VH-VL binders against Protein STK_02290. Designs and how they scored, part 28

Target 1, 225 residues: Protein STK_02290, of Sulfurisphaera tokodaii (q976g0)
Amino acid sequence: QEQLVAVNELNENLGKVLIKIARDSIANKLGILKINLEDYLSSLNDPILNKKGLAFVTLETYYGNSTSLRGCIGYVEAVAPLKEIVSKAAIAAAFSDPRFPPLSKGEFDNIIIEVTVLTKPQEIDVENRWELPKKIKVGEDGLIVEYGILYSGLLLPQVPMEYCWDEETFLAETCIKAGLEPDCWLNNKVKIKKFQGIIFREEKPKSEKILIIKPSEVKCKKEEI
Short names: E, the ipSAE of ESMFold2; O, the ipSAE of OpenDDE; V2, 0.75 times the mean of E and O plus 0.25 times the DockQ between their complexes.

## First folded at step 9 (VH-VL; framework fv_acimtamig)

Design t06 (from m06 with light chain V95Y; at its last look DockQ between E and O 0.72; V2 from the best seeds 0.67)
Fold by OpenDDE, look of step 9:
Structure t06 (fold): chain C 225 residues (1-225), chain A 126 residues (1-126), chain B 106 residues (1-106)
Amino acid sequence: as target 1 above (225 residues)
Amino acid sequence: QVQLVQSGAEVKKPGESLKVSCKASGYTFTSYYMHWVRQAPGQGLEWMGIINPSGGSTSYAQKFQGRVTMTRDTSTSTVYMELSSLRSEDTAVYYCARAEKFYDFYSGYPNYFDYWGQGTLVTVSS
Amino acid sequence: SYVLTQPSSVSVAPGQTATISCGGHNIGSKSVHWYQQRPGQSPVLVIYYDNKRPSGIPERFSGSNSGNTATLTISGTQAMDEADYYCQVWDSSTYVFGGGTKLTVL
């Protein structure tokens, strides 16, 4: 794998740009914005944006005092520059998330965009699979579970925080995400990877103020997946 | 625009092997999975297998295991499907089909085939 | 093995609504995709994830999925809609197609 964007290479300014890329990409797809997306992305010459990267884009409907998930899509293969990944993920989150109908023009102004940039996933190697929970830190690590080419699941670092999971529950839920049994992480044939992330989030819809959030700062909502 | 251009029609004898190519253009080749699907004359669609973007991993339908090989050449943006020990029942139009992989927040969903090649007719006859 | 069941044929008059069913055990818990194949042509994705339309697909195409039946609906059916339609799902590490439905526009 080529060198990926490192978390320490990102700052608030780049975070704002990433959010803008996401929002503009969605706007363009809706026809609110009329641009050549390829040209737009090509015009961004920041070296960091042009490094290969991994990212998730999360959309939330804003209700003033609360929000609800409206879409979340990510790419975890370093196959394109970060700017392209974010654009693609944003469009997919808005229009291709199977859990939600396509985003409408009327919803656009009430959406909060969150971009999570991921570090390079690293396989966790242990002699005893029961030791895996000790190698994982809730509030820091995201997880990827892989079994063959067709079974793969990923949960972002903020997810176990939101649901108040411990490390073992986090593993189990990631197994479920992969379409496997909750105890799949005990199987030596199942590959477990961990990664970290940095979160850029609009304070409110279309806000110029961008928040940088650490996964450890995310509060438990006590909701069930 | 996305294009998948496949190799031309072939006539084979029983016991021989076929190798169909699928050249991709108009998108980042290494970002997408490729599938092979075939269709016998007057019949429905049948999934054969999948190859990942790097070409390092494949999965085949049980029916074709041991007889099918899918490969990928990044330098030429081409995917290949080889089927050995051909039978008359292998007479079909063979399609390559592109599929994207992404992750969602709460659940994983299977891919769909968003673009298809024009198809390659392979006739197996004695 | 998981099986998808489609009617062999459906007929509709121009301007009328065509409905094509895809039956499968608890198919409502799966994501269903639909493909259109005109005579002598390659399949074309017309619906993905039950009810989403790819770019370029007319709004008259819609989909639903619940219980044991997924449905492709074509409102205001036109002559160009005459084709074979296939539903598709993923199950147990394999991709499964329905048997296909021939839509005839009378």
Scores: ipSAE 0.667, ipTM 0.881, lowest interface PAE 0.8, mean pLDDT 94
Fold by ESMFold2, look of step 9:
Structure t06 (fold): chain C 225 residues (1-225), chain A 126 residues (1-126), chain B 106 residues (1-106)
Amino acid sequence: as target 1 above (225 residues)
Amino acid sequence: QVQLVQSGAEVKKPGESLKVSCKASGYTFTSYYMHWVRQAPGQGLEWMGIINPSGGSTSYAQKFQGRVTMTRDTSTSTVYMELSSLRSEDTAVYYCARAEKFYDFYSGYPNYFDYWGQGTLVTVSS
Amino acid sequence: SYVLTQPSSVSVAPGQTATISCGGHNIGSKSVHWYQQRPGQSPVLVIYYDNKRPSGIPERFSGSNSGNTATLTISGTQAMDEADYYCQVWDSSTYVFGGGTKLTVL
């Protein structure tokens, strides 16, 4: 809210800076770029970068005509400036994603980096839980399902677009992601939160040109047999 | 440079309460979860609960539900653990332990402890 | 409740490879973390997410996890590796530790 980065404050130039923060943080961790990260981040004085923020960093291996996921880590609690969140998320995506081994030096020139900046998640309040599907917008909203501090599941706004899900399916799949039954969203003890995001993505590995992607622009994937 | 400094050893009587502090430094206090884990003499590690220093929400192991309370003071970067109705079986070293708050789509929030306090020995004698 | 089983002790000669097991039903579907505790000291994270090493942990520490067994492996074992080792998982709503394994380097 008051001290958080708003998505509409972000433009192409800031998107390029966020991607550079992510790439330089990974390069530093690999020993490719020898800098003091604390000093580097401190030198970034743009007021927007210094506001608290929420972000995911996604890494994909580049194959020229396609890409594949290589890591995706984020922070959904705004406890630090956006520049620091992006740096930490980039490092975590490269080295701490449980699905993948740590990123190697040999991979560094063949990944693309994507930074997704999030709005603050807002709990969806309804009198009747059956109204929840009507309160979410596929193509705009991401979802978080929480039950206490220990159970959570999160799906980004582009996910239901990629899978051609309707709102109820989106809720059910987010419940499953949290380790709960598909109908958990009907349970009054379960919190359902929504958020939005904007995506900044390298066009090619290490390119200065970036793409700005709204989740609504993501096309439904066809099933190919 | 990350440091978790706990309060000193205590001797307690059955029925009393203990309160252990854990002061964090060298990192942003609210950017990480804090856990409490205890270790009875000659035994292994036992998880007690978690606090989110941002906002103060908690979850406790079932064994300690109703006896344990975890709080924090963000102005001093300190977490507290209180355990009431002490028994001799509560004699243990009590550790605070830090956990990352990053989120991934495979496992959610991290469920490992990257830094531990020095431990606080609490002896409950009959 | 979920149970993790570790051997009580493992002995190894200096320079040889130590293997410490952590047994659990379908543990291969969980993320396993390992801690080293030297006498009189706090635990130290040595492996997380089955096979990842925190900064400052020597490359001779490695981990694996499949089926019903997770394994901590220490190659080129040194006297300084003598300690208790605990495996740990998260299971539903609680954190579960193994009983610990005392590694002796003779």
Scores: ipSAE 0.646, ipTM 0.849, lowest interface PAE 1.5, mean pLDDT 90
ESMFold2 (binder alone), look of step 9: mean pLDDT 92; pTM 0.938

Design t07 (from n02 with heavy chain S54N G55S S57G; at its last look DockQ between E and O 0.73; V2 from the best seeds 0.00; counts 0 for: pae E 2.7 > 2)
Fold by OpenDDE, look of step 9:
Structure t07 (fold): chain C 225 residues (1-225), chain A 126 residues (1-126), chain B 106 residues (1-106)
Amino acid sequence: as target 1 above (225 residues)
Amino acid sequence: QVQLVQSGAEVKKPGESLKVSCKASGYTFTSYYMHWVRQAPGQGLEWMGIINPNSGGTSYAQKFQGRVTMTRDTSTSTVYMELSSLRSEDTAVYYCARAEKFYDFYSGYPNYFDYWGQGTLVTVSS
Amino acid sequence: SYVLTQPSSVSVAPGQTATISCGGHNIGSKSVHWYQQRPGQSPVLVIYYDNKRPSGIPERFSGSNSGNTATLTISGTQAMDEADYYCQVWDSSTWVFGGGTKLTVL
């Protein structure tokens, strides 16, 4: 893959722009905003936004003192500029997440948008597969498990933090995500990749203030995935 | 707009090979999977295989293993499907179909085919 | 191998509701997609992930999926809806299609 956007290239201002891209993309699809999305994206001339990137967009319903997942979609191949990836991911998270019905206009003002930009995934090489957990850091690393093109699973760095997983459980859950057995990470034919991420999040729905969150700062919810 | 334009109809003899092309336009070629599906006359749809245009990775239906080859040319945004050792039963309309490449938070869900080519009729007769 | 079962044909009068079933073992745990194919044309996605409509698909098309049966429903059926309809699922690294249902608008 080509050189991807680096996490250190991103700042609060770019984070705000990414959140705006996501929100405007969803708004446009809902018909709340009426723009030419391609022209809009093309008008963004920041060199960083035009570099190829990887990203997830997470939508959460806001209840004031709590939130609930409303959609989460990402792209893990760096085949398009970051700005386009975020736009596509946002639309997919809102309308094409198989776990949820399409987002309605009435929900739009009560949604918190979170954009996670990923670093370039790197394959973890070990002589003994049992050493894999030692090469992974919960609260920092996301994981990708691949076995061919049909079995692929990805979990973001904040996921094991949310569910209080250790490294081995993280590997097992990522295997399950890939549609494989929990112990698939012991198979040397299965590729294990790790990556890091930076999280940009609205403080409140449609807030001008965005938060930069480290995965290590995410608290455990003690829930099952 | 998204377009998938396939090569024209072909007439083949048993034992020969067919190669159908599917040229994509109106979107980023490497951002989507491409599938091949065929339909025999008066019959239903049958999945043949999938290719990742970015990596070139493929997976084929068991029925066609050893006989089908899917390739891509990124410079021309074109996917190819070759089927060898043709039989009369291979007479069908062959379709290319696009599918998205996204990941979700929890489980892997199967992708749907959102755009289809116009189809290519291949007739195998002695 | 996983098998999807559809009725061979369904008939409906204009303006009435058409229902096409797709049977499969525990299909409710899978995501079902539906395709429309008019005579001499390529398939067109009309429902994805059980009950979602692609852009451009009329609201009269809806889908449901539970237990062992997925259902495509066409309310206010029109002449243009006459076509073959196929359900689809993913199973064991294979995309499986139903046998198709011919919808006739009387």
Scores: ipSAE 0.826, ipTM 0.920, lowest interface PAE 0.7, mean pLDDT 94
Fold by ESMFold2, look of step 9:
Structure t07 (fold): chain C 225 residues (1-225), chain A 126 residues (1-126), chain B 106 residues (1-106)
Amino acid sequence: as target 1 above (225 residues)
Amino acid sequence: QVQLVQSGAEVKKPGESLKVSCKASGYTFTSYYMHWVRQAPGQGLEWMGIINPNSGGTSYAQKFQGRVTMTRDTSTSTVYMELSSLRSEDTAVYYCARAEKFYDFYSGYPNYFDYWGQGTLVTVSS
Amino acid sequence: SYVLTQPSSVSVAPGQTATISCGGHNIGSKSVHWYQQRPGQSPVLVIYYDNKRPSGIPERFSGSNSGNTATLTISGTQAMDEADYYCQVWDSSTWVFGGGTKLTVL
């Protein structure tokens, strides 16, 4: 039976491989790297890469001393091996993010890639819903809000750190992300799940050196977004 | 190559039930949602509902609540749509259509239908 | 429920630009998807998220969405583009399709 990837199984070497999967998948779609993507992924035999997993891929345009968001797509249900999830998320972030045009060949050498790997989400059980903020740790946990099959929202663990939110605000904003009222987390029919994540990020476009970022290390950004 | 192959055309009488199958291939079956859409002769498209093939969870359009049931068999990568208490106005082509499960900030969820089955004509007549 | 309004038909000469409108209240705040259905065939996605083209769809297909109107544009229209075209949005708890526009290439 296939196991899910645990965040503590991921090291710097595997982080580099995940970023390479993302970059090669985008390069292949651009026609820069001429490979059979299915054969490429099947050649990756590390047992951890073959476990089911969740990931988000974030692309940022590099300006030397600053960056700006260029795409961010992920999957909220772990139904495929981590290597395949990262490949699909990378392609979607580059070409299918509705906020941005498809990535061009001219942009490829001027982006940085970030892969955030997530643990299996677990439902938070409480007797009193008002205790939910106490079961959540900003800087460690990401949140998923679910109501039926059609209402689902997810916020990554770094998001409340970036916006300087407390736990209750984090819950409310995740409800809004799901298309629900800010207080939906008080409703016993709404499922609240938490997960953890780790961030692997290129230091510069296409750099061999990567940064490993824990969400707890993300500093508050008081600039308009 | 992604393919959605549906069961063949059927002729039904009022009061009977229909059950249309949609077999998926060329992708990981549980990684996508499946929708059902119908099109009456000479008419437009009408959404019927959605199934998550991984969990079996469903949601149906209000018009079909109580008459429609969607199921799946993960071992054969097949979804099924059953419509009961048929009437002549249920004469239509029935389509399955898949949708990505990826999460984005603009459209939210659910997503567009990227691949469609060939359609199954069901004729309801006495 | 939410209503999408399309013209019943649009006619263009070969090589000209066809525009197909999809009207809806505040549709500019929604993601609009477009499907082509040739006679006797299944729908095919031609535009998603207002203005993105799936792989294999010719560059002459484009889209826009602002205010109360989304538009599908086909430049250099060819005989093979003769089909019905449907716009689609998600509205709260249901998928809504427009009534369809028959594009005729004379």
Scores: ipSAE 0.503, ipTM 0.803, lowest interface PAE 2.7, mean pLDDT 89
ESMFold2 (binder alone), look of step 9: mean pLDDT 92; pTM 0.936

Design t08 (from m06 with light chain S31Y; at its last look DockQ between E and O 0.61; V2 from the best seeds 0.56)
Fold by ESMFold2, look of step 9:
Structure t08 (fold): chain C 225 residues (1-225), chain A 126 residues (1-126), chain B 106 residues (1-106)
Amino acid sequence: as target 1 above (225 residues)
Amino acid sequence: QVQLVQSGAEVKKPGESLKVSCKASGYTFTSYYMHWVRQAPGQGLEWMGIINPSGGSTSYAQKFQGRVTMTRDTSTSTVYMELSSLRSEDTAVYYCARAEKFYDFYSGYPNYFDYWGQGTLVTVSS
Amino acid sequence: SYVLTQPSSVSVAPGQTATISCGGHNIGSKYVHWYQQRPGQSPVLVIYYDNKRPSGIPERFSGSNSGNTATLTISGTQAMDEADYYCQVWDSSTVVFGGGTKLTVL
């Protein structure tokens, strides 16, 4: 099957296409855009979009000067072409996020769509578990904590930036996300994986202008006036 | 159109093994988890385990640990469930069932089954 | 050993509202899914994540979940709704099903 998409292969134009895939997939499910979704995705022949990939789609409700979370679903295994992953994640974020009711037609023009493309998670191997904080980089890495198939937690690379966390706090919070104790990363049976990502975000609902955000560029709330 | 088509009914004797196949079509095989669930005659549903068709990793219900093996063949989009050391109480309809692989930050992986195979009756008797 | 308890049967007249309960300790902190199984057929998902309907499931099917009880509600019950209904959760390491409820439409 095709090779995995690397985040450095993605540029502004491809970012716009990914956001359009997400928006059109949601519009199709709402009945706003009446197309055969399989045919639509098949028409997208860019080789990079056809590589296997990992992505999250985040929806936020737009209030003019602020936004609030409306859904966030993704895939952390590269099991299908990036274009399909983004389409499925967008639909799931809009309609299958348990925190929120299904997205309504009335909401469609007032959401911001964000697509975060991920690298394949890689296990961090250390001889001494106390060295794990030294092997991760806040501002670059996202984390996954796994304990067999039973326990899994994931935090995207922008999360520790938004909350001004250091590396140890980032590890602890990812453990908590997995339903484990904050110090679970010291346990040799727990796998810690890291990945990187790039963020493509509509500036305003349905805007042609997008923002391209590397996690390192996300400013901590304490650093903003 | 999503379909899960299972192998035909089987009659087995105690001590033998069964192997049921489940062929998937109408979707990207490795994009979903596959579970196995059985139902004894007149009884409810009983979960047996899960396989990730991408890479083949598995997790089994404790009751079946050591007796059940789940495998897959990605070239034919087929999952297999093998149950060894059969007993008469293993008489049941065996279902494959598909689950989404999307990851939700709040709830993790989905653990509901959106499509089911037609079921395979396995009868274990002398 | 998480246990889900369902009544063994529920009877309803056509056009009336059927309710099927699923009891469990603190089930309100879990997500409940519901399956319909007609005689001799495979289960079909009718509700997931407590109250979401898959495509093709009529709006007369709804769900709720709070405290120790989840409920499947079928308004305007029709003869075709006669089936067994199972609730289901994920409990840390296993999928757990309720014992099933036979819905009879008189």
Scores: ipSAE 0.557, ipTM 0.824, lowest interface PAE 1.9, mean pLDDT 90
Fold by OpenDDE, look of step 9:
Structure t08 (fold): chain C 225 residues (1-225), chain A 126 residues (1-126), chain B 106 residues (1-106)
Amino acid sequence: as target 1 above (225 residues)
Amino acid sequence: QVQLVQSGAEVKKPGESLKVSCKASGYTFTSYYMHWVRQAPGQGLEWMGIINPSGGSTSYAQKFQGRVTMTRDTSTSTVYMELSSLRSEDTAVYYCARAEKFYDFYSGYPNYFDYWGQGTLVTVSS
Amino acid sequence: SYVLTQPSSVSVAPGQTATISCGGHNIGSKYVHWYQQRPGQSPVLVIYYDNKRPSGIPERFSGSNSGNTATLTISGTQAMDEADYYCQVWDSSTVVFGGGTKLTVL
């Protein structure tokens, strides 16, 4: 497996570029911008952007004092440069998230874009599956649960923080995400991977100010997933 | 543009094997899953199996387990489907179909087939 | 095994609305995709995730899904819409197709 972008390679400037890639990609799809997306992405010569990477793009509708989820798509296979992954994820989040209708032009100005770049997922190996919770840290680790080619679920590091989950609940919810039973993580045939992430977020729609957020800084919303 | 070009029509005898190729172009080959679906004359669509982007993992419909093999060659952007121990009932048009996998916070997304090959007719007759 | 049930055929006059049903147990809890197949051609995705249209698919194509029935609706049906239509879902790591519906434009 090729070396992926590391979190420590990213900074505020690259974060701004990633947000811009996401926003421009969506704008282009909406017809607000008229660019050749491939040429645009190719023109970005930063070595970090050209390394293979994993990322999620989250869109939220901005209401001034609150936000609501409007789309979220991620790619967790290291199949393309980070810049391309972010572009694809942004377009998918805006127009292909099955939970939401396609984003309209009228919504574009009220959308906050969040880009989460992931570290390389690492399989967690334990002798006793009951020890798995001890190998996971809520507020730091995201999880991937895999069983075969078709059962796969992923939850970002900020998700358990948002819902005030402990490590065991985090595992159970990731199992459910994968389409498996909540206790699937006790099955040694199920592969459990952990990863970390860095979050870049617009302060407000189209803001030049980009926030760097640690998953541990995310507050609990006390809502059910 | 995305293209899936399959190998030409074949005539086989019972007991033989078929191997159909699907050459992909116009997109990042290693980013998508590939499926195989067949259609007997005058019949509906039947799913055969799936191969992941790397080619390292496959899943086959129970009906074809032990008899079907899907492989992937990244260097040529080609996916292959081999079906052994052919029967007359295997007479069909065989399709390769591309599918993408998404992830999100809250739900898994089942794949759909956004692009299809032109199909390969395989006739099995004594 | 999970089964999707479609009517074998549906007929509609030009300009009228065609409705094709896809029945399945609690299908409303699944995402349904639809494919169009004209005679001698490969299937083409026309609706994905219940009600989303791929690029290039006319707005007259729409989809819905609730309870035990998913529905493909074609408003202002045209001669070119004459084709076989298949619904599709995922179930227990298996792709399931409906039996197909032949749409005839009278």
Scores: ipSAE 0.521, ipTM 0.830, lowest interface PAE 1.2, mean pLDDT 93
ESMFold2 (binder alone), look of step 9: mean pLDDT 93; pTM 0.952

